# VHH binders against Protein FAM237B (FAM237B), part 1

Scores and structures below are computed, not measured.

Target 1, 88 residues: Protein FAM237B (FAM237B), of Homo sapiens (Human) (a0a1b0gvd1)
Amino acid sequence: DFEFQKGVLASISPGITKDIDLQCWKACSLTLIDLKELKIEHNVDAFWNFMLFLQKSQRPGHYNVFLNIAQDFWDMYVDCLLSRSHGM
Below, numbering starts at 1 at the first letter of every chain, in headers, positions and changes, except where a header shows other numbers; antibody chains are not in Kabat numbers.
ipSAE, averaged over its two directions, is called F for ESMFold2-Fast, E for ESMFold2 and O for OpenDDE. V2 adds 0.75 times the mean of E and O to 0.25 times the DockQ between the complexes of E and O.
[cut] marks letters that were taken out.
Atom coordinates printed by the task and the answers are left out, and those that the model quotes come from them; centres of patches stay.

## First folded at step 1 (VHH)

Design e1 (framework vhh_8emy_2)
Fold by ESMFold2-Fast, scan of step 1:
Structure e1 (fold): chain B 88 residues (1-88), chain A 124 residues (1-124)
Amino acid sequence: as target 1 above (88 residues)
Amino acid sequence: QVQLQESGGGLVQPGSSLRLSCAASGFTFDDYAMHWVRQAPGKGPEWVSSISWNSGSINYATSVKGRFSISRDNPSKTLYLQMNSLRPEDSAVYYCARESYYDFWSGYYPFDYRGQGTQVTVSS
């Protein structure tokens, strides 16, 4: 039940689809979740709406920090994809 | 098809150790986080432990932390649970489970496949 679900959530990131490389996305989003808060003050588009899934557990209204994190996220995600393609 | 097969359970005395194994087939094992879940008779399932695809993230339920160790061997497509200092309260059917790709925030069940289970009985 709730305690069971809470235990699983400690090991996984929020919201996801099968169209994404889920292991790389989870690895990167766990890094984002370790942050204490996100500061957002920019209009969203398809990319930013996708990134908003990663902030479901974060404090709302923090755009300035979010923009720097989004760059770091994509760098980590690309690196992860590259390492997996090499069988690392 | 996706298949998970547990082994290694049995009847042991309190304080004993057991190592459970889960053989996976029918999917790319190293693409998924894996979990151990247990269920005692008449009770709902209890999450025990999890391990990410690369073993970089490992988590345990409070009740087993310090006694159990989860590990995986991706080349052999096998998940393990090393259980030390077993207690009567650990008696249950143990299942390995594959992490679901559904949205956990929507409240769906977090696992999409489980094995048949292996019985662990810790006699007092």
Scores: ipSAE 0.000, ipTM 0.127, lowest interface PAE 13.3, mean pLDDT 66

Design e10 (framework vhh_8emy_2)
Fold by ESMFold2-Fast, scan of step 1:
Structure e10 (fold): chain B 88 residues (1-88), chain A 124 residues (1-124)
Amino acid sequence: as target 1 above (88 residues)
Amino acid sequence: QVQLQESGGGLVQPGSSLRLSCAASGFTFSDYYMHWVRQAPGKGPEWVSSISSSGSTINYATSVKGRFSISRDNPSKTLYLQMNSLRPEDSAVYYCAREVYSSGWYLEYYFDYRGQGTQVTVSS
């Protein structure tokens, strides 16, 4: 579960090998579901299974959707890490 | 302009068969996964079946598996649903739908277009 989620993130950001901040990971996943108005249950596992499906899909447009969502996730995740690092 | 037009519905007896058709226009039909979705009065929509752009990947809802068959004819831009051994609980408006970018893991949200539907009523 955890290793799978880390693997998806690593595919967006080459060289990422550190542990995931689980609070930021979960918060960003749920926020992105809300922002994109996806009809996925608001849970992290469903979201990352969806992302894996998009990444592996051969259907037209699926990989572009994957890239757009993954980039939005990465931007939010970095912002979350910065907020936590400043003790907010 | 994207258009999807269903036909073939009607009133039939339990145990009968019907073949639904969906004529597509205004887009490259052979590039898209297509779906059948139904909605009975007072109920939410229920996904029925999906077919890949080439026709090689087909999926069915558990409630219809073994009784319904989805197929497509890309040259004529037509989607079909062959319904056998019809039951009263199959009574619904049947819609064909074009998938925007997802496989059918989810329901409604992945369709950017659907037709106006065709009514199927199974009763004595």
Scores: ipSAE 0.000, ipTM 0.105, lowest interface PAE 16.7, mean pLDDT 77

Design e11 (framework vhh_8emy_2)
Fold by ESMFold2-Fast, scan of step 1:
Structure e11 (fold): chain B 88 residues (1-88), chain A 124 residues (1-124)
Amino acid sequence: as target 1 above (88 residues)
Amino acid sequence: QVQLQESGGGLVQPGSSLRLSCAASGFTFSDYYMHWVRQAPGKGPEWVSSISSSGSTINYATSVKGRFSISRDNPSKTLYLQMNSLRPEDSAVYYCARDYYGSGSYFLEGFDYRGQGTQVTVSS
């Protein structure tokens, strides 16, 4: 359940609400993947489905791609949320 | 087919103890980090505790640290949560959750499956 999982993440990081901040989502410029090339830059659900696909893939390297994108995403997304919460 | 089945919930008084169990099937239990998460009616879900695949690495939410204890028995494919000194604010549906395959994180990516949950009610 995507909404339930987002809620659990928000409990660990109180600055992240149940709803993904769409402005911060759109502002994310991941270094390892071009969201526009994948046609998912404005579809957070499609992004999470893609991440689940990578994570569950048995192909060599897909899990490493998943980990790197996950780290890149959270670093950028959290930085954006913190900047907005402090008016900067 | 992945299945997680929680049990052990109930109605208890403040200060009491309960032990929750989660029976896993349909996957290699010993390959996964496991989590306990909870959700009270009308509130958002909250992460409670995590345990590594071998059981050697354990972490707790600040609200339960020192009162709750997570453990696992890989041969029996069972995850446990020992809850001591229960408080009214511990009242919630408790879910066991399986981390992503190959994950070594404490809920950094979330989880890929959860059970149906078991209700814990602490009445005052």
Scores: ipSAE 0.000, ipTM 0.441, lowest interface PAE 10.7, mean pLDDT 72

Design e12 (framework vhh_8emy_2)
Fold by ESMFold2-Fast, scan of step 1:
Formats: C-alpha cells, structure tokens, sequence
Structure e12 (fold): chain B 88 residues (1-88), chain A 124 residues (1-124)
C-alpha cells in the first residue's frame, strides 16, 4: 500500500511529505547515499528539507557542486514521475 | 507463511498504561528488525519505535520518548510495546511490522510484513 508507505516515510523524515511518489523516491534516493555516508551531519536536516522544497518543481541553476548533486537527483525524480504518470 | 498478530489494545483513561504484544511466526524472528507503527482515524501512519534483531539498538519517535518502551523476547518470538502515561492523542490502531533498519526506513525502504493491528483508545 503506497499511501501507507508514504505516510510512514513522512512521519520519519523531517520535512518530507506524503505527497512524494514513493517508488520514484526509493529508486532515486540511493544516488544520495554517498552524501549520507560522508556524515555531513551539521546540515543533514537542512539537506532533506531542501529536497522537500525541490519536489515542488523549484530547480535552481546557480548552485555549487553539493547543490548540483541535489539538482541532478531532482531531475531524475521528475523524469521518473513523468514516466509513471503516462506509462512506460 | 509469515504471520504477525498484535494484542493488548483496549479502551483506557488518560494517564493509564497498556502493554501491547505481537506474536510472530513463519520466519526466524531473531534475524529481523521489528517496528511499531500507529495510525489514528483520519491521519496518516506514524512510525513509533524500532528494535534491532538482538535488541541492542532502539529508536523512538519524539512524540513517545520517555513514555513508551519497546522490547523483544526472541525465544518466545514476541515483540512488546509498554505504553505509559497514555494521552488522548495516542489513540490509534497499532501495527507490528517486520522491516529494515530505522535508517533504511528513512531512505524509503518498506516493511516486509505488517500485522492486522490492535486498537488503542484513550478517552475518559
């Protein structure tokens, strides 16, 4: 049940919303594992909150390398959403 | 055939305590992380607590820290949730679930199995 899974994820992750597409989030989230493993811990919550902001189709074009990774993730996530909305 | 059966729910007054149990069968219980999740009427599900296979690693939602205690008894294949100082906002169906670590849940990995749930109602 995707609605149940999205709700659980929203309850665990600060700022993440149940409106995300769980399949696409899961498929793309592993691309961010290196950042989690680097333990950039003073900004981990800010990073996830920023990712939540990006899901509203706000893609910045002037960011540094760290933020470009987040932007690339967002682009993959949006592509996944479009593929699933119209079928492939 | 994996089975998870919750019990121990009921109708209690604010400030009361309840102990929930989850009887597991059909798999090697001692090999898996176990979780408690709850869902109140008209609300989305909320993760409550996680416990590692050995019982060494335990995590709680901030809303229940200091009031709830998760534990497990691997020989009897049972998961427990001790709920103290119950509040009206704790009213929900409580589910036992087998799944990944807390960090993997945060990354979007799902539970493998979830029980049918047990109803907890906190009301005067």
Amino acid sequence: as target 1 above (88 residues)
Amino acid sequence: QVQLQESGGGLVQPGSSLRLSCAASGFTFSDYYMHWVRQAPGKGPEWVSSISSSGSTINYATSVKGRFSISRDNPSKTLYLQMNSLRPEDSAVYYCARGPSYEDLWSGYDFDYRGQGTQVTVSS
Scores: ipSAE 0.106, ipTM 0.620, lowest interface PAE 5.0, mean pLDDT 74

Design e2 (framework vhh_8emy_2)
Fold by ESMFold2-Fast, scan of step 1:
Structure e2 (fold): chain B 88 residues (1-88), chain A 124 residues (1-124)
Amino acid sequence: as target 1 above (88 residues)
Amino acid sequence: QVQLQESGGGLVQPGSSLRLSCAASGFTFDDYAMHWVRQAPGKGPEWVSSISWNSGSINYATSVKGRFSISRDNPSKTLYLQMNSLRPEDSAVYYCAKETYYDILTGYYSFDYRGQGTQVTVSS
């Protein structure tokens, strides 16, 4: 039900309805993970699966720090994707 | 409690128009993005259109772009979907939905849409 999920995510982040852009994903430089598995999954679900993977390594009480990192990463990724949409 | 009441559906012929309405209550309507979602028999839900809290951002599914128009009236807490040039493949129950939340802890999407939806049938 990927198209439905993309539509929902686009509503939360207007203009973001495309699969994960690998160039923008790399530009965000999350060095704490092995990106090989994520490169196979080029869609918005890959981002959420990555976030879930990170959270499984968290300890109770560390969610706020994790959420701040996730928000910063998402903002950088969205900015990169929008720049590319305008031929930048 | 969030409550959404859809109306305006019906049986129409191909090429016809319908305007759907959604009356919202139980939350501050003008603080949230709103969505239209449809579900045809035997299929999963399909996102149709979205509008931001201030109407500054509007998006459409490719299948309806150019034919459907979403709008909202914040003072009356009402969401609309103007449907033109209806096709048999548009036949579905149409639901309005409040801004969704993706819970990254559980991997679950939460749609805060209520009500029975409104049935749209496009057939001769």
Scores: ipSAE 0.000, ipTM 0.119, lowest interface PAE 14.2, mean pLDDT 64

Design e3 (framework vhh_8emy_2)
Fold by ESMFold2-Fast, scan of step 1:
Structure e3 (fold): chain B 88 residues (1-88), chain A 124 residues (1-124)
Amino acid sequence: as target 1 above (88 residues)
Amino acid sequence: QVQLQESGGGLVQPGSSLRLSCAASGFTFDDYAMHWVRQAPGKGPEWVSSISWNSGSINYATSVKGRFSISRDNPSKTLYLQMNSLRPEDSAVYYCAKEGYDYVWGSYEYFDYRGQGTQVTVSS
């Protein structure tokens, strides 16, 4: 649940829920090839807005390669945020 | 060949209502989420509303929430946007868009395909 995950992160660190964490975004395994395939090039704000759009517009029970890439990115991003929260 | 045909736009006074329609063909309509997107002169595209394949999930931009209502009729392959309490700032070309990802309007948007649009003008 995207909204649930946002809520969990907010309870851990209030600053984490407003803007994309640039370091964690870069640390995720999203390559230049993957960005080109999604037609998103080096624009962090556009990528974040694309991610938020996909989460709000997803079709339950149906798999889509772009939705899968977005979900995989979100999972990795959340793991990074939790790791940095623990590490100070 | 994916085709989307919008209709229902026009010139209306503030406070009026309009109902936009989008007739879809060339794909399995009830397998895809559908969107309404608008673009005012000199501005980038603005996402307005979305509806899932089964109408189970419906979302609106903050600027239109409470005034606009999205719906779909899967048997007739038609998407609708009921627009109430229209304001001058709602003036734009309104586009029907199929779920997916494409680079359109000089920016990166998550729309596989969009129609030619229907013009809505709200003025006195």
Scores: ipSAE 0.000, ipTM 0.123, lowest interface PAE 13.7, mean pLDDT 67

Design e4 (framework vhh_8emy_2)
Fold by ESMFold2-Fast, scan of step 1:
Structure e4 (fold): chain B 88 residues (1-88), chain A 124 residues (1-124)
Amino acid sequence: as target 1 above (88 residues)
Amino acid sequence: QVQLQESGGGLVQPGSSLRLSCAASGFTFDDYAMHWVRQAPGKGPEWVSSISWNSGSINYATSVKGRFSISRDNPSKTLYLQMNSLRPEDSAVYYCAKDSYYYDSSGYLYFDYRGQGTQVTVSS
């Protein structure tokens, strides 16, 4: 089932699929992000590409509310990954 | 309620072509990536192809790359799969599936609303 899930992820962000945990990514997308605040349609591709853009850019100051939301999402996602790396 | 209706399957000879269609309703079609998944008798589901909401990103399983083409028509809310150079190993029930930001309590990472599927049989 892993290859099936990986194939689904490939449609979201072609070429940068191997380092994304689908379970943590989907959970964080549902819990954290107000897509209206980001002015992004309810669409995983647009949100994922925005996150990749933000990740590759030099970090602007904390004043931008959209960047703060994306940073919060990324922090939550990383926390999820770390929690899963520890066997509890 | 999300509904997906597949059509276009049938019995064909090796080397033939078929075009599958999936009519979507109950959600904003152009907000979601869409997928084709197939399942042959006695086997688990196999991901076949995916297309993003704006057709900007398209991917294929290695087993179908170069033979199949996925496309979508957002105004008519329809997903397509053009299948060329069909092989006996392509025989399966084909399902279209809606992408989701959601996963279930068992940790299944793909919450797909699938239709009943359409049967493709490639035989001489």
Scores: ipSAE 0.000, ipTM 0.135, lowest interface PAE 13.6, mean pLDDT 66

Design e5 (framework vhh_8emy_2)
Fold by ESMFold2-Fast, scan of step 1:
Structure e5 (fold): chain B 88 residues (1-88), chain A 122 residues (1-122)
Amino acid sequence: as target 1 above (88 residues)
Amino acid sequence: QVQLQESGGGLVQPGSSLRLSCAASGFTFDDYAMHWVRQAPGKGPEWVSSISWNSGSINYATSVKGRFSISRDNPSKTLYLQMNSLRPEDSAVYYCAKGEYDFWSGYPLDYRGQGTQVTVSS
């Protein structure tokens, strides 16, 4: 499941490590459903199934939607990691 | 009601530059990703560029990468597209669009304006 999710991002973030902060990963997935106003179920599996659908779709524009959301996910995920590392 | 008003198009020679503007109203502009989409005569819509709410994520279609620059000014609720080194193949009606990811549409948009015509010809 999680290996699958990392694989979806590998094309834009090849340096993704095995040791991932699951809290940040899940939180960012759920937040992006809301921020992007996605019409999907509000859960992590729905988000990553949607991402895979976009990546493999043959419809014009779907890959660009994938890239946009993937870029925002990675940016948000990194910010979450930094926030948790520098907790007060 | 969402309103998007494009401007800045025109007739130019190959190699020229144009800056397109899109004035937005009817929604909280700084909460949404914005996009530029174009449609040439006899063709379907083609996504050109996207910018996130805070300008932290910017993406371009391969055909315009290195020539076009998307930007936004949240205080004035305006989206821009700076087009450099224009080619005849860039001739199209250009639309700005508010972001929404709908499986059916295939583009990250839920609304488009009236468009602005760009013609690159000798």
Scores: ipSAE 0.000, ipTM 0.140, lowest interface PAE 11.8, mean pLDDT 77

Design e6 (framework vhh_8emy_2)
Fold by ESMFold2-Fast, scan of step 1:
Structure e6 (fold): chain B 88 residues (1-88), chain A 122 residues (1-122)
Amino acid sequence: as target 1 above (88 residues)
Amino acid sequence: QVQLQESGGGLVQPGSSLRLSCAASGFTFDDYAMHWVRQAPGKGPEWVSSISWNSGSINYATSVKGRFSISRDNPSKTLYLQMNSLRPEDSAVYYCATEYTVDFLGYTYDYRGQGTQVTVSS
């Protein structure tokens, strides 16, 4: 549940879901090129709203490549942020 | 083959309204989410809005929220974008997109259509 994940992260590390950390974003984007085409990478809130949309709009029984890519990207991005001690 | 054909753009004054259309063919339109993306001169593409297969989930970029409205008509396989209170910064080529293309072996955002030019100028 992305909404739950977002809430937990915001409570543990205030600010981690606010602004894009460009170094971590660029590192993850080298792996996941498709997210750059949406111009979401400069706005964490827009990225979370897009992920929530993908999750909620998933048709039962249908594979959603966007959801898998977005989830993998978010996991890598958060790991990068936490390793840099961002979002105190 | 997947084909998307945008229309409805034009030259308008600030504060005007426009309705964009996207005619889809070559895939099961009713099964997939649809998106509007725009690209202004000298800038990269910017996501504008998304709508799920059944219109149950709708999302907007913060820059257009409250001014633009996305909708779809599954029987006619058409996607729409109602644009109100247009501003000079909305000037761009507008493209419709889907999460699936028959011609690609990997996922990518594919602006299959030519796009439709929107120019907001006084």
Scores: ipSAE 0.000, ipTM 0.207, lowest interface PAE 12.4, mean pLDDT 68

Design e7 (framework vhh_8emy_2)
Fold by ESMFold2-Fast, scan of step 1:
Structure e7 (fold): chain B 88 residues (1-88), chain A 123 residues (1-123)
Amino acid sequence: as target 1 above (88 residues)
Amino acid sequence: QVQLQESGGGLVQPGSSLRLSCAASGFTFDDYAMHWVRQAPGKGPEWVSSISWNSGSINYATSVKGRFSISRDNPSKTLYLQMNSLRPEDSAVYYCAKGPDLFEYLSGEYDSRGQGTQVTVSS
């Protein structure tokens, strides 16, 4: 769900998340997910379910993977958002 | 330096309510979203709730929806978590956080968090 996804990313960069709307989020997030590195099938739902699994994992290594992916995803999302606005 | 000080935890019975507070200093509080995160013994950290700078957007973890309520008072630079219908599984140390500080805290690269506040729900 969108609110969960937004909450995950707010843990990395909260300031800019207040400007995210649902339609812009969906448009950008679909193009930024490289699931090959994560070893899961291409599917936005599968990606977010995997992120939820990593976040709730009791294993410290899984949580580190979650943080690294969240940072990379956030940086790519911001780049996509700026590109789409053309108002840099 | 960012300073966050949590308070309001304690030992309570199942079904009880508690209100947690977080006093913030060292940054422009009203420019940032704020979060509550908890960690129970033997478990990884769990995000609980987030609130935007103007309280216009509020999000909750599925495990606490309908029971917990996040709020903030920007003039006093304070974040709150109202916890109702407490369950034993809510027992944890509760931390308040903002963006990079949460990442730094959880990664162990830099500890800008407060000491947290312990919540124990037990009969």
Scores: ipSAE 0.000, ipTM 0.108, lowest interface PAE 17.5, mean pLDDT 68

Design e8 (framework vhh_8emy_2)
Fold by ESMFold2-Fast, scan of step 1:
Structure e8 (fold): chain B 88 residues (1-88), chain A 125 residues (1-125)
Amino acid sequence: as target 1 above (88 residues)
Amino acid sequence: QVQLQESGGGLVQPGSSLRLSCAASGFTFDDYAMHWVRQAPGKGPEWVSSISWNSGSINYATSVKGRFSISRDNPSKTLYLQMNSLRPEDSAVYYCAKDLYEGFSLYTDSDYDYRGQGTQVTVSS
């Protein structure tokens, strides 16, 4: 669920609930799957379900993994937005 | 139930090479990143190198980069560390370690949940 996916990132970056670029969101999710070598078959929903798993996990360290990946996603997402502004 | 068994250590002179091996059992080896960690007497553990489940991502500590090479053979469930141009400061017990997470790694400073008994490397004249 996209609204849930936005909520997960909003917990790290509260300002992201407005004007989300869905092309950048999808592209960055798929790129991050490859960069992290996740065994998730280029599936945006599977990636964000995995993020939910990490966020809700009671195992020590899982929340820190969540925070680290969410920050990497956000950095890539911002870069995507900036790169697209050059074409406008 | 996880078992990691290191071998290949020994006493060598500076400038020598050694190849360490780690035989893994009790888990699905090809689902986890693996690490080499070393510990010298009186010092804390020092991370040396990491390799992802498919060998697609490999990282080295600055102190060993260009001299050491990590590899894995998933069919034989074995992790390797090729050590070249050994220095006295490389003297330590070397441990292989299993990453915490199935199917992914952070490739920066991955935690591990198990390490083997270790193999002693001593570099001295």
Scores: ipSAE 0.014, ipTM 0.254, lowest interface PAE 7.4, mean pLDDT 83

Design e9 (framework vhh_8emy_2)
Fold by ESMFold2-Fast, scan of step 1:
Structure e9 (fold): chain B 88 residues (1-88), chain A 124 residues (1-124)
Amino acid sequence: as target 1 above (88 residues)
Amino acid sequence: QVQLQESGGGLVQPGSSLRLSCAASGFTFSDYYMHWVRQAPGKGPEWVSSISSSGSTINYATSVKGRFSISRDNPSKTLYLQMNSLRPEDSAVYYCAKEYYEWLEGSYYGMDVRGQGTQVTVSS
């Protein structure tokens, strides 16, 4: 159930059901990659498709949808969202 | 066939503790990330916690951090969720989920939810 799984990912971002907060995304991506260079739309669907793309390029012996680097990125992103929501 | 069977839910008072279990079969349990997800009445699914294949990487939703503890026993193929200081807002059906992988062109990757879930009700 793919729609259920997308719903789970959306639940990780309080107050965001579809869109990615561009300010927080940019802040986090400055450490890892340039989002503009990847030409990715900024929403939950774009994040999901980006994860699929990364996995296809790096097939190791052990597989993981939520890679350590992606989980660290997502944790930082969610922390930023919570900080901004609390402060604004 | 991948099978996940949740258990341990029940009706408890606020401030109580519960330990949920998820028995896994049909795959090499020690090779996959595992997740707990919950769904409250009238709400969409909410991710609760994740644990890596070895147990070395653990993450929690902000709403449960400091109260819930995820763990796994790879020899017994069992995933656990220790829930402390339960609140009425923790009332939900709890599901365990396995990471899902597929290499076919245009295929999706995600969580494979196979269980019926276990109901947790926190009420005075």
Scores: ipSAE 0.000, ipTM 0.261, lowest interface PAE 13.2, mean pLDDT 67

Design g1 (framework vhh_8ghr_2)
Fold by ESMFold2-Fast, scan of step 1:
Structure g1 (fold): chain B 88 residues (1-88), chain A 125 residues (1-125)
Amino acid sequence: as target 1 above (88 residues)
Amino acid sequence: EVQLVESGGGLVQPGGSLRLSCAASGFTFSSDYYIGWVRRAPGKGEELVARINPSGGSTSYADSVKGRFTISADISKNTAYLQMNSLRVEDTAVYYCARESYYDFWSGYYPFDYWGQGTLVTVSS
């Protein structure tokens, strides 16, 4: 679930703030669009609130597509953070 | 392939009514696809006038048409409708039926991925 993924990010990257690291976030999104086109605030709470919004929309196909994309991006984001922390 | 085909446009007097139809093929109406009616008058940008989730029944309308237009969908016929009442001269436009795509996370909106050919509605005396 997303609370689990949020918890995993916090636990394996001690010292990571609730705010999204924009350098790693931008690196992970560069292949599709630039950061200027994002319509949400770049922080952990905004990301999870957006996920809850999609879930409440009751569009399960769209929610699942976004969920898969979000999971892939969180994995890439965590890898970026760990690389910068030298194995934290 | 996905297709949307509109019908029902025409000439009507102010205060009159028209019913537009949008027949969909190549996909099935479900909660995952919103269907919208978008209009474009000469020299103006596009305006989303009505939107429906065919399976859930949720609807929304532009302020300019609230109380006058009603959007509906028939799942068994895979067809969406726009009932237009109390028509005004400013409602004159080409009306398009469009399917709302998957949410684009990185841009933060739902784009329309398929459009009908459009049907002309002229309101004049």
Scores: ipSAE 0.000, ipTM 0.167, lowest interface PAE 11.3, mean pLDDT 70

Design g2 (framework vhh_8ghr_2)
Fold by ESMFold2-Fast, scan of step 1:
Parts: C-alpha cells; sequence; structure tokens
Structure g2 (fold): chain B 88 residues (1-88), chain A 125 residues (1-125)
C-alpha cells in the first residue's frame, strides 16, 4: 500500500515526508544514486521512485536494502541542513 | 505472454452497482506488483481509482471513490475485482486494469507495464 511504504520511511525518520528542503533533498538524491551506480535523473521524483520501486520489487530478506537506503538518505539530509545553518 | 482482460462493464442507473473483473495470464499474482484500476472519461484525462497488493492485501483509493468502490483480488483465480456501489453519472468512463511498476508519492506519478483492453461503464438515467 502506498501509505504503508510512506509509513516505513516515517518510522525510520519522523518528518522525512514533510517540510523538505529541496536543495538538500537534491544533494542527497545525487549522492545516493552515485553510491548505487545507477543512471537516473537527479531530482526529488527520481529518488522517491527509486526507493519505492526497490521496496515493491524486493523479496523477503531484501527489505534491509530498502531500510539502509532510507536511513542513509536521512543522515545525508540532516547533515546538509546542519551545514547550511552554519553559513549564518 | 502477459495479458490482462477486463469484463463486467455496462449501462447502469445512478445509485446502481457494477462489479468489474480483471483476469491475468502470463504471470502469477504476488507481492511483486500492485494491480490498479485506471479510468479515462471523455475529455477528462486519466485517474488511478484503486490499487491492491494481491498477496499482502494492502489497498488504496482515489478520494473521488472512497467509501463507494472496493478493490479485491483472488490469488487462486489470478483475478482482481472492482466493486462499484452508489454509482454517479461522473463515474462514466472506460475502466482499465493494469500492472503497476511503481508509484511516486511526491508527484502522484505512476507507471504500469501491462494494460488491459478496457471496459466501458456508462451511468445514465
Amino acid sequence: as target 1 above (88 residues)
Amino acid sequence: EVQLVESGGGLVQPGGSLRLSCAASGFTFSSDYYIGWVRRAPGKGEELVARINPSGGSTSYADSVKGRFTISADISKNTAYLQMNSLRVEDTAVYYCARETYYDILTGYYSFDYWGQGTLVTVSS
């Protein structure tokens, strides 16, 4: 279910689905794609489609791959926000 | 080969009910794919009205049909259903069954790899 997939991400990182800083979101998308060596466009839509497609396509046991990707994204996003705040 | 075949469309009066069926062949219903019902009304474009994960049983609906339509699946028959109750004139459309590859939460964009031929539902007095 779409709500189930969204809920999984929110359980890892409460607030990840709201009040997104788009510059940091795009930076995280680029880093994640580079790490996975995928050729996909670097934008918010590409990142969400990649993660949701991966979850839909996974078999039992592959769920950890999806969770690791979601956790890695959130860590990068928070780091970006902290870096920007220091610019003031 | 992969094929989806719809049936059950027809003419009904406002307030009536219809049940659409979608028989799949060439693949087995599982948790790998959501099955969706998409409608296209003359001059109005495309709308994803309902989707189901056949193995997990998870469902979701467009706001326009919540409380009136129910999607279900029978894995043993490899068939999905759309029960349509309290039909309105604005539900008139060609209804397609499709195998969903992914759904984008930010844009509402969705992608399907196989589509049925469509079945016409006409709601009029």
Scores: ipSAE 0.000, ipTM 0.111, lowest interface PAE 14.4, mean pLDDT 69

Design g3 (framework vhh_8ghr_2)
Fold by ESMFold2-Fast, scan of step 1:
Structure g3 (fold): chain B 88 residues (1-88), chain A 125 residues (1-125)
Amino acid sequence: as target 1 above (88 residues)
Amino acid sequence: EVQLVESGGGLVQPGGSLRLSCAASGFTFSSDYYIGWVRRAPGKGEELVARINPSGGSTSYADSVKGRFTISADISKNTAYLQMNSLRVEDTAVYYCAREGYDYVWGSYEYFDYWGQGTLVTVSS
């Protein structure tokens, strides 16, 4: 499940922690579906399957779209983690 | 009023070099667009010779030009370049600058939606 999703991000963040904040992970995944206006099912699994599709695609443009969305996800996820660890 | 304006075409001898410029207006270079150079020789179809994602820096080239042509982009000037070295007679063509956008419905870069006017490159003795 999450091992799969962490594996997708490993290409841009090899140091991603084994401990995942599930609330932040889910919230960021769902938010990006809306923010990027993706035409996929509004759920976490659909988001990460789409990310894998982009990452594995042989179409040259797909990897750059993957990098763009993955970087946005990581930025949002880190911000969420900082908010939770700060207790605010 | 999206526009792509090419410049730098001309007559050059075999083995020579030429640099094409593509000035974009009406949009800004970003990771959501590729900028490509497409050429068309008389009586032949179109060939995508090079493409770049300006923000990401990812580039690709047709086998016919690998090692000879270099595509680059200057985000601050909203301009893409094609440096053409070791030119051959078979590189003679009209060169077009084109923008390729991402379509999230299909999950792919679907097509070139805007094209420049084209600039003629003639390689002859």
Scores: ipSAE 0.000, ipTM 0.103, lowest interface PAE 12.0, mean pLDDT 79

